# VH-VL binders against Very-long-chain (3R)-3-hydroxyacyl-CoA dehydratase 3 (HACD3), part 1

Every score and structure here is a prediction.

Target 1, 90 residues: Very-long-chain (3R)-3-hydroxyacyl-CoA dehydratase 3 (HACD3), of Bos taurus (Bovine) (a7yy55r5to94)
Amino acid sequence: VLTPHVYWAQRHHELYLRVELSDVQNPAISITENVLHFKAQGHGAKGDNVYEFHLEFLDLVKPEPVYKLTQRQVNITVQKKESQWWERLT
Positions, changes and structure headers below are counted from each chain's first letter, unless a header gives other numbers; antibody chains aren't numbered by Kabat.
F, E and O stand for the ipSAE by ESMFold2-Fast, ESMFold2 and OpenDDE, each averaged over both directions (binder to target, target to binder). V2 = 0.75 x the mean of E and O + 0.25 x the DockQ between their complexes.
[cut] marks letters that were taken out.
Atom coordinates printed by the task and the answers are left out, and those that the model quotes come from them; centres of patches stay.

## First folded at step 4 (VH-VL)

Design s10 (from b11 with light chain E33D; framework fv_bepranemab)
Fold by ESMFold2-Fast, scan of step 4:
Structure s10 (fold): chain C 90 residues (1-90), chain A 121 residues (1-121), chain B 112 residues (1-112)
Amino acid sequence: as target 1 above (90 residues)
Amino acid sequence: EVQLQESGPGLVKPSETLSLTCTVSGGSISDYYWAWIRQPPGKGLEWMGYIYTSGSTNYNTAVQSRVTISVDTSKNQFSLKLSSVTAADTAVYYCARSEWDYGGNSYFDYWGQGTMVTVSS
Amino acid sequence: DIVMTQTPLSLSVTPGQPASISCRSSQSLEYSDGKTYLEWYLQKPGQSPQLLIYEVSNRFSGVPDRFSGSGSGTDFTLKISRVEAEDVGVYYCMQGIHLPYTFGQGTKLEIK
């Protein structure tokens, strides 16, 4: 499985994920209150291919992600269930 | 050096929609939070809302039903639309940046020069 | 919403003298990460606000060391050790812990 580079940041009430994949169309993003699955065709470190990852969050989230596509990245925003600072993403 | 510049109509009639744009130069708009903050004449500062590059927004509940913030990364711009304006919306409107680097830190490190919007018939 | 209250609302100081501005929040600004999300901004006449201090006591890049912030919980103070003519303007405290972000009413600093 090819895994894209993923960066994260946070506010007290939200998490932000930046997925480094170019030319992505219709990514498959599945989210529960503690797990996110991502799968998409795009251009990454290993060229044009299908890239996939999953992560289990440190704490609970709302299962309603927002994402935005740019030419070079997929930006995903997730709302925390409880407003608190996370020491780690997972 | 990052610079922000507001642009808009200056004068808007009551009940119409106010539209403002902030142009970012000297750096990429990507990977930051971008906010709108207003100041009525002779009064203090009021945060209106913010947007992240992902399109995620949060708005001040006082204006939430009337406000929309959007971002256009291809133009290095973000915009504010405020519907159903009244005289109470007369203010200087500022755009501002919040750093991603500080994770959860809400401070505004760069501000535009502000644009005066008057709501009058 | 968190209410931020500043005192005094106006202050007049002879150049070279110290100035002190207080800010009180309606609830604690300390978060579970141990940080306190209190900032100070200065708006000079006819200009945009500029960041002076973040996380209570950290000076932003380029801010002179005559500015200092202190406090904890709900009570905060901004001090200027020797006021200069360029320090004239309105000072605002802000809380960044909870949405919506809120500012104090402002303190106008004037030179005698």
Scores: ipSAE 0.006, ipTM 0.679, lowest interface PAE 10.7, mean pLDDT 86

Design s11 (from b11 with heavy chain S98D; framework fv_bepranemab)
Fold by ESMFold2-Fast, scan of step 4:
Structure s11 (fold): chain C 90 residues (1-90), chain A 121 residues (1-121), chain B 112 residues (1-112)
Amino acid sequence: as target 1 above (90 residues)
Amino acid sequence: EVQLQESGPGLVKPSETLSLTCTVSGGSISDYYWAWIRQPPGKGLEWMGYIYTSGSTNYNTAVQSRVTISVDTSKNQFSLKLSSVTAADTAVYYCARDEWDYGGNSYFDYWGQGTMVTVSS
Amino acid sequence: DIVMTQTPLSLSVTPGQPASISCRSSQSLEYSEGKTYLEWYLQKPGQSPQLLIYEVSNRFSGVPDRFSGSGSGTDFTLKISRVEAEDVGVYYCMQGIHLPYTFGQGTKLEIK
């Protein structure tokens, strides 16, 4: 599986994922209350390719992700089901 | 072993909405992608769209304005609705599992038997 | 949309002889490091399609080793080393890299 570089940050009610992939069109981002799947064609650390990852969250999230494409990355915002600070992502 | 079974009306009148359901057995519908593919009589295969069990969808632009795919995990089912049908929508409709492998490929590893839908008066 | 073109549209093969089907894509399906998202499906008469080959050359579970896939860039080939009666049907190539996913028009394989 070819995995992109992924960074995360948080606020009390939100998680932010920054996926280091450029030239992405219509990424396939799917989320349940505890798992996120990402698959997209784009330019990453290993060139032009299909990149994929999945992760199981530490706690429950709302299954309604919002994403924004920039020139150099895909930014995904996920709402926490319960507003609280997470000590880790997974 | 995973099995898929389509069900639907068989005959739909022009301008109405086609509704098809796929029932998954032998495994959980959760945490997989599921697709609809159709085949008009004597023609090739056309991908309609997919859904992930969270409700996330992607549709073929050719039918995007008329198609909706939904999932009901409590019934282990997912469904296709296609509005404003015409004779051009006459086809065998297949449901399939869209499995993503270790290389990031998306492929259809299990298919239903297909259900024939005829659009006529 | 990527257009997938198959040749020939039909072929007749004597049992035990090899068969070869070509698939051409309108754009390269190859990405960095040689990964290519090309699949082959077989639809036997009156049946649903079934997966034969994924990622150009990987046989799906349970597929006999008489089936092999090869190719790169825009040109791909499915070969059957020794055609059996159960191999009769329509073969489709598909690209799984760009949405919408697209299939070739199909190649009908018949026994002489």
Scores: ipSAE 0.007, ipTM 0.593, lowest interface PAE 14.1, mean pLDDT 84

Design s12 (from b11 with heavy chain S106D; framework fv_bepranemab)
Fold by ESMFold2-Fast, scan of step 4:
Parts: sequence; structure tokens; C-alpha cells
Structure s12 (fold): chain C 90 residues (1-90), chain A 121 residues (1-121), chain B 112 residues (1-112)
Amino acid sequence: as target 1 above (90 residues)
Amino acid sequence: EVQLQESGPGLVKPSETLSLTCTVSGGSISDYYWAWIRQPPGKGLEWMGYIYTSGSTNYNTAVQSRVTISVDTSKNQFSLKLSSVTAADTAVYYCARSEWDYGGNDYFDYWGQGTMVTVSS
Amino acid sequence: DIVMTQTPLSLSVTPGQPASISCRSSQSLEYSEGKTYLEWYLQKPGQSPQLLIYEVSNRFSGVPDRFSGSGSGTDFTLKISRVEAEDVGVYYCMQGIHLPYTFGQGTKLEIK
């Protein structure tokens, strides 16, 4: 299983994930209150392939991710359950 | 070029519900946050709340019990309802777009012209 | 809620002279990777607000080089190196780190 490069940032009420994967259509993104699963066909560091990753959050999140596709990235926004600063993502 | 335009009644009676609609043109409403920001005559700006196109909302606690923001992606519109209005709700109401951009910036890059709402008997 | 305080509330400048506006927040606006979510908006007379600067110092598209933002933590400054007639209006700072988003009370810039 190939893992894409993923970057993150935060605000007190949101988490932002930038997945470096181009030419993605309809990625499979699932989220519970503490874990995110990502799987998609796309072009990454190892060419055209299926890329997947799992991420267990430091604290609780709302189970409704939203994403935006660009030519070279999948950008995911996750709402925190409690508005607060996180010292780390996981 | 993205353009936003507010519409709704210019006059609302005290205790009634104010209803405003913002129409987005020149671009898709999808995958952005959409906000309502008001300005009482001669005063500063107050953020009322925003909505993501999935329906997820956040409201200013000062108006949270009275405000509802909704989105209709098929019409490229979003709306504000503010119940139990008083003279203090008299203001110019702006709709605005907020870019969801990677590193967490939540700035308001496009604004409607604003619509004046007067609460009076 | 974070309180944003601007100084001065108004200033009058001769064309070509510099102007400086201060914004102070009641708590730090800094978070991950040293990013600080402070923005500046300009509302020209009879117009809607427009974004000038985001993330303390980044000029929004089309904003002239004469505008610059600086600061960190709780203290921020907007500078206009050479004021032009088209710069007249009310300037607002805004914090975008904590809900509810809050604006300063505004600084009115007038030409002498």
C-alpha cells in the first residue's frame, strides 16, 4: 500500500490536511470521532496508483470531513469537537 | 469573476423574523465558506456566522439563539434568518465568501454590496 | 471573545505622507508553525469592505505595495508608505483564529 505525502495545519476550531496527490476523482474518505481513513486512485510519488493512509487524532473531531480537489492536491477540512489548540495532530 | 448580491426586505417590524438571501454568480458556491457580516449605521463590523456548503455552520454567540444560515447549492444561494428582531438589528447586512485554503486562512475575499435593513414599527 | 483595539480611531494625512495604524488583541493570535491569523480590511465610503492583508503581512491580490502589515503575538501594525486619495476610508483589523471572529472598532483615514 502506498502512502501519499500529507501536511497539516490547524485553527482552534478546525484541522486542515493537504494530501499531495494529483488527478484524484471521488476519494474515499471516512471519519469517526477519532480516526480518518483515506484511499484514492491518483498520481503521487510512485506514479499512478492506489494511495491510502490512516490517522488517529489527538482529540475528538466531528465525523463530517469536507474536501476540495485541485490539480495537484486533495485538501481536507475536519471540525474539532471542542474548539481548542492541539499540541500535535496525533 | 465572482459576484455576490444580497436581497430581502428593507424594513422589518420588531419581534418578526428577518430573512435575507445571497446569490452567488461567476463561480460555484461549492467548496467555500459563506458568511454574513453586518454593520449598524455609523458603527463597525460584526461577524454573524458562516456555513460550509455541506451545511456545517458556526454562529456568533451574541446571535446564536436567533440566527440560522442555510445553503442551496442547486440555486447557488445561501440565506440568513434572524428571529425576534429589535431596533439593535438595524444594519447593513453583507454576505461574503471565505476561502478554505490549505494553511487555515479564513479571510473574506469577496463581499456583496450590502443591503440596508431597518427594524421599525 | 477576543477583543481587538485599534489606535488611532481617526487620522488625517496629507497626500504622499505615510500613515500607521495599530491593532492590539486581548490574547495571542499565534498558532501552529508560527502562523498568526490577523487580517486588515478597508471600507471606502459607500462601499463594502475589501481585503487588504491576511496572515499579518501577506498582501491580497491587486493590493498596492505601499500597504504593508507587520507584528506578532498581540501587537500589529498596518502601514501605508505614501497615502493616496483612493486610500480614504475606514480600516479594520480582524482576528481569524478564534470563534467568533472579531473586528477592531475601525480607524478612519482622511486626506487633509
Scores: ipSAE 0.007, ipTM 0.648, lowest interface PAE 9.5, mean pLDDT 85

Design s13 (from b11 with heavy chain N105D, light chain E33D; framework fv_bepranemab)
Fold by ESMFold2-Fast, scan of step 4:
Structure s13 (fold): chain C 90 residues (1-90), chain A 121 residues (1-121), chain B 112 residues (1-112)
Amino acid sequence: as target 1 above (90 residues)
Amino acid sequence: EVQLQESGPGLVKPSETLSLTCTVSGGSISDYYWAWIRQPPGKGLEWMGYIYTSGSTNYNTAVQSRVTISVDTSKNQFSLKLSSVTAADTAVYYCARSEWDYGGDSYFDYWGQGTMVTVSS
Amino acid sequence: DIVMTQTPLSLSVTPGQPASISCRSSQSLEYSDGKTYLEWYLQKPGQSPQLLIYEVSNRFSGVPDRFSGSGSGTDFTLKISRVEAEDVGVYYCMQGIHLPYTFGQGTKLEIK
């Protein structure tokens, strides 16, 4: 399994994930209240390949992800179920 | 050969919204990234933002609160709206295509001829 | 934001002589895929910019072989081996690794 490099940031209400994967058009992103699954064909550290990852959130989220594609990355926004500052992503 | 052509008003009043359209000919607008890049008189180039034909956008942080880019695949066009304009928005505005190859390279391979926009009362 | 700095800001060259333009970035332009996203564009007087070189050293289609790019990390050079009248204009380097995409301030090339 090839995993892309992923960065995260947050606000009181939201989590932001930046997936360092370019040339992505149709990512498969699924989210429950505690897990995010990502799979996409794209260009990453190991070249043109299928990249995937999953992560289990530190606390609960709303299962309604929003993403934006750019040439160099996939940006995912996730709403927190309870507004609070997280010490860690997982 | 792919060609891009900008169109819009040459003069916009301060505080109004600037609207520009780029028409693509000689090829399909689908499955490419399309960008707006501007150049104030006597200055360098500034990337404004881009859109993929799915509607996904990214904007330069300097203008992100004022800029909207949209695409109309049925007309083979994409457009820029920039709100609350000031004299600092006076520039030649270019539309451009971003080429995508299998190596993941992106570059601006085709450019429109540019349209001059003056913000003045 | 990545800052792109070009030197010199202007140069005058006798036809047939070489020209060299430098571009420096405030951080590395090498991406995790091992590629370096540095491009060179030429804007001739009264015209739109045109792509000359992408990924540091690859000439775009139709670009003469007298143009060459080199460099790595944060330090890049565009060379013209024998300047011709058609090469007059402003040269811009650009980084395509991080948003927002940013250009250098430009280098104006003139014929003596």
Scores: ipSAE 0.000, ipTM 0.596, lowest interface PAE 14.7, mean pLDDT 85

Design s14 (from b11 with heavy chain G103S; framework fv_bepranemab)
Fold by ESMFold2-Fast, scan of step 4:
Structure s14 (fold): chain C 90 residues (1-90), chain A 121 residues (1-121), chain B 112 residues (1-112)
Amino acid sequence: as target 1 above (90 residues)
Amino acid sequence: EVQLQESGPGLVKPSETLSLTCTVSGGSISDYYWAWIRQPPGKGLEWMGYIYTSGSTNYNTAVQSRVTISVDTSKNQFSLKLSSVTAADTAVYYCARSEWDYSGNSYFDYWGQGTMVTVSS
Amino acid sequence: DIVMTQTPLSLSVTPGQPASISCRSSQSLEYSEGKTYLEWYLQKPGQSPQLLIYEVSNRFSGVPDRFSGSGSGTDFTLKISRVEAEDVGVYYCMQGIHLPYTFGQGTKLEIK
């Protein structure tokens, strides 16, 4: 399985993921059982390929991720169920 | 070039539901957060809530039980419903756009002109 | 909720003179990922608010360089190096780090 490089940041109320994957169209992004699933065709570290990853969040999140595509990145926002600082993502 | 325009009734009776719509032109409604912010006469600004075009919402806890924000991407519009209104809900209501990236929501870059809503009998 | 407090609530300035507005938050707005979500908005009489500065010190597109923002933690300042007639209005600071997003009570800038 090819995994893209993923970076994260946070606010008390939400999480941000930056997926380093270029020229992505129609990524499959979903949250089930507090696990984020990502799968997309795009250009990453191993060239043009299907990239995927999943991560189980440290604490509860709302099951409605949103995303924004740029030429070089997929930016994902996830809402925390409870507003608080997380010491780690997973 | 991006423009936001509020529309809705200027008068609402106490206990009824206030409904406002914001029409976005000059750009797509997709891939942005869209917010409602109000200003009572002679007072400051109060953020009411926002919606992302996928339907994800967050509301100010002060109005959370009464407020609903929805989006209609086919019409390039988003709307506010505020139930059980009182005189305290009399205000100019603004719609606004928030640009975001992986670093999160940081600012409201475009605002509608505002629409005055008076709650009176 | 984070309370944003502005001082002064109003000031009058002679054209060409500097102006300074302070904003204090009840809690730190410092964010460990290197950003502080403190914004400044200007509402000219009869108009909608407009963004001046985001993330403490970054001027929004088209904002004149006479406007500058600074600060950290809980204390923030908006400075206008030389006030012009078009700068009249109410200035608001806002924190965008914690929900609900909250604004200061506003500072009214008038020309003498």
Scores: ipSAE 0.013, ipTM 0.683, lowest interface PAE 7.8, mean pLDDT 86

Design s15 (from b11 with heavy chain G104S, light chain E33D; framework fv_bepranemab)
Fold by ESMFold2-Fast, scan of step 4:
Structure s15 (fold): chain C 90 residues (1-90), chain A 121 residues (1-121), chain B 112 residues (1-112)
Amino acid sequence: as target 1 above (90 residues)
Amino acid sequence: EVQLQESGPGLVKPSETLSLTCTVSGGSISDYYWAWIRQPPGKGLEWMGYIYTSGSTNYNTAVQSRVTISVDTSKNQFSLKLSSVTAADTAVYYCARSEWDYGSNSYFDYWGQGTMVTVSS
Amino acid sequence: DIVMTQTPLSLSVTPGQPASISCRSSQSLEYSDGKTYLEWYLQKPGQSPQLLIYEVSNRFSGVPDRFSGSGSGTDFTLKISRVEAEDVGVYYCMQGIHLPYTFGQGTKLEIK
């Protein structure tokens, strides 16, 4: 299974993930037990393929991720349970 | 063009629940954050909360225990419920749109015309 | 909560003259992405607020170039190079970096 390149940023109340994957359709994105699960068909570093990754957040997050598909990337927003600055994503 | 329109009662009795609806026209409600902002007579603006079309919400801690925002994508509407109202909740209530995703702007680019709510017996 | 403080609270300007409004935040509004999330809104009498400036200095669509924003960190300024009658109203700054989003108390602009 191939993993896409993922970048992150934050505010006190939110986490942002940019998944470098273009032409994505019907991605499966969910959070269970504080772990983000991502799986999608799209065009990444290894061409047209199925890409997936999982990451366990450093601290508690709300279980409802929101995402936006653009032509060149998937943008995911995750709400922190408590507003605070994180030293690391995981 | 995108337009927002608030609707609801102009008068609410103390201790009751205020219910307001915002109808979005000229564009899809999907993929945006939708907010409620109020303004007491002669005073400034107070952000109350927002909802993303997935149902994810965040509320101002000052009203968090009393406020609920919900969205109905099939009707292109989102709504505010504020429980246990008092005279301090008398204000013009605005709905507004914002976009905020990975370094995008967090500004309120379109606003409804506002609806005046008076809390009085 | 981030406190936003505007000065002056009101000003009267002769048409064609410049106006300047200051906004100070209790904390830096600069985000890790290098952007600063400060907005300016205008509320004309009897109307809804409307967006003028976002990210400190970017004019929103349709906003005349006589409006300009500047600043960094905690100190921000909105300038109107030549005030016109249609510019009358209350100006608000807002921070969009931390919840709850907070507004300044407003600056009322009047024509002499």
Scores: ipSAE 0.011, ipTM 0.675, lowest interface PAE 8.6, mean pLDDT 86

Design s16 (from b11 with heavy chain Y102F; framework fv_bepranemab)
Fold by ESMFold2-Fast, scan of step 4:
Structure s16 (fold): chain C 90 residues (1-90), chain A 121 residues (1-121), chain B 112 residues (1-112)
Amino acid sequence: as target 1 above (90 residues)
Amino acid sequence: EVQLQESGPGLVKPSETLSLTCTVSGGSISDYYWAWIRQPPGKGLEWMGYIYTSGSTNYNTAVQSRVTISVDTSKNQFSLKLSSVTAADTAVYYCARSEWDFGGNSYFDYWGQGTMVTVSS
Amino acid sequence: DIVMTQTPLSLSVTPGQPASISCRSSQSLEYSEGKTYLEWYLQKPGQSPQLLIYEVSNRFSGVPDRFSGSGSGTDFTLKISRVEAEDVGVYYCMQGIHLPYTFGQGTKLEIK
């Protein structure tokens, strides 16, 4: 499976993911309180392909991700269930 | 261009619930954060809370127990309810759009004109 | 909560002269990705606030070149190189890194 490069950042209340994948249309993003699954067709490191990844979060999240598509990336915001600093994403 | 317009009662009695609506026109309400910010007469700005169009909310802890923000994507509107009001809640209430980026929402790029709310018996 | 402190609280400037406003945060506004969530807003008399600058130094669309922002960590400055009559109002800095988002107390700019 092809995995896109993913960066993350956080605030006490939110997680931010930047998926390095351009020209994405209608990504499939699903989330539970502890896992995020991403699948989309787009242009990444291995060219035009289907890219997919899973993240099992370090702590609980709200199962309501929001995302925004740009020309060069997919930005995802996930709310933490409890406001706190995370030492790691997973 | 995107425009925001607040509406609601200009006068609310102490102990009642204040209800305000913001109507978004000239653009879609989807894929943005929407916030309420207030300003008591002669004072500075206080952020009340925000909502994303999915329904995800965060509130200022100072008002968290009394505030609810909701969104109605079919009407391109979002609203604020503030319960148990007192004279301290007298302010101009603004709705605003928050730009979204990798680091989350970080600034308010469009604001409504504001609506004056007076809490008085 | 992060406390934002502005100085001066008010200033009066002759048209064409520069103006400078400082903003200090009680905690660093820099985040791990290198972004700093510091914004400047202007509220003209009788109007809603309007965004001038975001992420310390980026001018919002339509904002004149005479406005510039700078700073890092906890110490930030808004400069107007040549003040014009339409620049009258109250300037607010804001931090957008931690909830609750907080504003400075405001700096009132008047024309002499």
Scores: ipSAE 0.015, ipTM 0.701, lowest interface PAE 6.1, mean pLDDT 86

Design s17 (from b11 with heavy chain W100Y Y102W; framework fv_bepranemab)
Fold by ESMFold2-Fast, scan of step 4:
Structure s17 (fold): chain C 90 residues (1-90), chain A 121 residues (1-121), chain B 112 residues (1-112)
Amino acid sequence: as target 1 above (90 residues)
Amino acid sequence: EVQLQESGPGLVKPSETLSLTCTVSGGSISDYYWAWIRQPPGKGLEWMGYIYTSGSTNYNTAVQSRVTISVDTSKNQFSLKLSSVTAADTAVYYCARSEYDWGGNSYFDYWGQGTMVTVSS
Amino acid sequence: DIVMTQTPLSLSVTPGQPASISCRSSQSLEYSEGKTYLEWYLQKPGQSPQLLIYEVSNRFSGVPDRFSGSGSGTDFTLKISRVEAEDVGVYYCMQGIHLPYTFGQGTKLEIK
């Protein structure tokens, strides 16, 4: 399984994930209240390939992510279930 | 140029459900956040909630038990339903657009003209 | 909820004179990397609100350079260097960092 580089940031009510994959089309993003699963075809550190990761959140989230594609990245926004600052992502 | 236009009944009876629709023209409804903001007569602005075109929503906690926002990309429309209305819900209702930003930019760059809703018997 | 407080609530200005409006937030609006999510909107009589300034000091497209925003943390200011008749209306500040998004009470600008 190839794993992309992922960066994160936050606000009290939201989490932001930046997935470093170029030329992504139709990513498969699924989310429950505590796990995010990502799978996409794109260009990453190991070239053109399928990249995948699973992320177990530190606290509960709403199961309704939104994402935006750019040429070089997939940007994902996740809503926190409770508004609070997280010390860690997982 | 992007334009937003609210539509719906101008008069709603107490305890009924208020339904408003915003029609988007001159641009794509996709990849934006769409919001409802209201203004009671002579008062300030109150954000009610937003929806992203995927269907993901967030609501102001003051109205979250009564409010539903939905989007219909095939019609380039999004809608507000507010249940169990009272006189306190009398206001001009605006729809507005906000662009998604990885850092969470939430400014409202285009607004509809607003539609007046009066709650009375 | 973050409370946004504007002062003054109203002011009258002679055309060509400067005007200044203050906005104070009950909590810091700084997110990270120095970004601060404070915006200014103008609602002209009988019209919808329109965006003037975002991220404290950035003018939105088409906004005249006589409008400027400044501030940090919890204290923010909107300045109009030379007020014109078309600037009449109610000005609102807004924070866009924490849900629910909240507006100030509004400042009514009138021409003498």
Scores: ipSAE 0.020, ipTM 0.716, lowest interface PAE 5.3, mean pLDDT 86

Design s2 (from b10 with heavy chain I34W T50E; framework fv_bepranemab)
Fold by ESMFold2-Fast, scan of step 4:
Structure s2 (fold): chain C 90 residues (1-90), chain A 121 residues (1-121), chain B 112 residues (1-112)
Amino acid sequence: as target 1 above (90 residues)
Amino acid sequence: EVQLQESGPGLVKPSETLSLTCTVSGGSISDYYWAWIRQPPGKGLEWMGEIYTSGSTNYNTAVQSRVTISVDTSKNQFSLKLSSVTAADTAVYYCARSEWDYGGNSYFDYWGQGTMVTVSS
Amino acid sequence: DIVMTQTPLSLSVTPGQPASISCRSSQSLEYSEGKTYLEWYLQKPGQSPQLLIYEVSNRFSGVPDRFSGSGSGTDFTLKISRVEAEDVGVYYCMQGIHLPYTFGQGTKLEIK
C-alpha cells in the first residue's frame, strides 16, 4: 500500500488536510465520526499509482468532508463535532 | 496584494444594531478565515469572531449572544452585525485575514484600515 | 480565557539601543506536535496592527531581521536588536490557539 504525504492544520471548528498527490480525479474519501479513509489514483512520491491512507481522529468529527482538487494536491476540510483545539490529529 | 476595507455607519444609537462590511480585493475570499477585531479608544485589541467561507463561525463568548458574522463570496465581502449596542461598543473595528497552513500556523496577516464606530445618543 | 500579560507597559529607548518585551500566558501554549501559537503585532501611531512574528519566532514577510521572538510554554520575549525611529508604536502579543483568541494589554515603545 502506497501512502501519500499528508499535512494537516486546524482551526477550532475545522481540520484541514493537504494530500500531496497530483492529477487526481474523483478520490474515494469515506468518513465517519472518528475515521477517514482516502484512496485515489494519482501522481505521488512513488510515481503514478494508487495511494491510500487511513486515520483515526483524536476526537469526533462531522461525517461531511469537503475537498478541492488542484494540479498539485487534494485539500480536504473536515468539521470538528466540538469546537476545540486538538493537540494532535490522531 | 490582498487589501481589506471596512465600511460602516460611524454613529449608532444605544440599543440599535451595528452593521459593518469588509471588502476584500487583490485576492480571493475563498479558503481563508476572516476575522473582526475591535479596539476601544486608548485601549487594547479584542477579537470578536471569525468566519470561514463555508459559513462556519467562531465567536468570542463575551459578545456571542449579540454577534453574527456572515460571508458573501459573490461580492468578496464579509460582515459583522452586533445587536443591542451600548457605549462600551465604541471602538475602531478592524477586519483581518486569518492565515493557516498545513503545519498549523495561525495568525492575522492582513488587516483593514479600521473604521471608527461611536455609540451615542 | 487565557490571560496574556505584557511587561513593561511602556518602554523608552535611545535609537540604536536594544529593546526587550516580555509576554506571559496564564497557561501553556505548547502542544505535542511542537507548535506554539504565539504572535507579535505592532501598531504604529494612527495605523492598523501589523504582524511581526508568528509561531513564537518566525518573522512575517518583510519584517526586518532586527526583530526576533523566542520563548516556550508560558514565557515569551520579543527583542529588537537596534531600535529605529520607525519602530515606535504599541506592541501586542497574542495567543492563537485557544478560543477566544486573546491579546496582551500592549507595550508602548517610545524613542528618547
Scores: ipSAE 0.007, ipTM 0.625, lowest interface PAE 9.1, mean pLDDT 85

Design s20 (from b11 with heavy chain S106E, light chain E33D; framework fv_bepranemab)
Fold by ESMFold2-Fast, scan of step 4:
Structure s20 (fold): chain C 90 residues (1-90), chain A 121 residues (1-121), chain B 112 residues (1-112)
Amino acid sequence: as target 1 above (90 residues)
Amino acid sequence: EVQLQESGPGLVKPSETLSLTCTVSGGSISDYYWAWIRQPPGKGLEWMGYIYTSGSTNYNTAVQSRVTISVDTSKNQFSLKLSSVTAADTAVYYCARSEWDYGGNEYFDYWGQGTMVTVSS
Amino acid sequence: DIVMTQTPLSLSVTPGQPASISCRSSQSLEYSDGKTYLEWYLQKPGQSPQLLIYEVSNRFSGVPDRFSGSGSGTDFTLKISRVEAEDVGVYYCMQGIHLPYTFGQGTKLEIK
């Protein structure tokens, strides 16, 4: 199991995750019980492989992630259940 | 070149469900985001939602309870269903593709010609 | 939702003269990657919208260089250096940073 590099940022209502993985195919991205599950085929630090990770968020999020594929990254937007600034992601 | 073509009923009665289909030709429907954007007569543009070919969707909160977007990769089509329509849903409905570039920018690069939908009894 | 406000709502320009359209967002359109997700679309009479500019200032393929975009944060401008008859239509700014995507109310450009 290989894990991609993931960066995050936030606004009061939203979390943004930038997954450094190019040429992504068959991405599986879901949120269940406040855990983000990511699995995709793509090109990362260890070459062309299947990359996977899981994040348990610090506070409650809505279970409807939205993502955009670009040639260099996967951008994931997650809505917070309550508008507030988070001190950390997990 | 990629072309998008909407098809729909033209006229829908209040309280019924509007169904629209967008047919993609000249390119694969796979690995893109596909959107529906509407325009009431004489007014501006309103994004309704999009779908990625994996089935991942996001909808405008203004219509989220009534809207469903689906994709059929075997037919190179995606569709919009909007339930419980009212006169406020009268608009030209466009389908559009969202593309990305190497820099990570996403934009609506190809649009269908639009299909007029009138909600009237 | 991010509110996009355009000014003016309409303008009339003599052919060959410049035109300027402003767009203001209710919050910053700069993302954590350092990019600003502001786009401009043109809808010619009876036609579908077409992309003119993305990421504030990048002209889409085939768009003439007389079109230029500028701005940062919440204030953006689209300029046409020498307006031609084919430029008539309604111009819309759009923010692509947060869902739902939102458009300005539009600016109608007419030839005098």
Scores: ipSAE 0.007, ipTM 0.616, lowest interface PAE 10.1, mean pLDDT 85

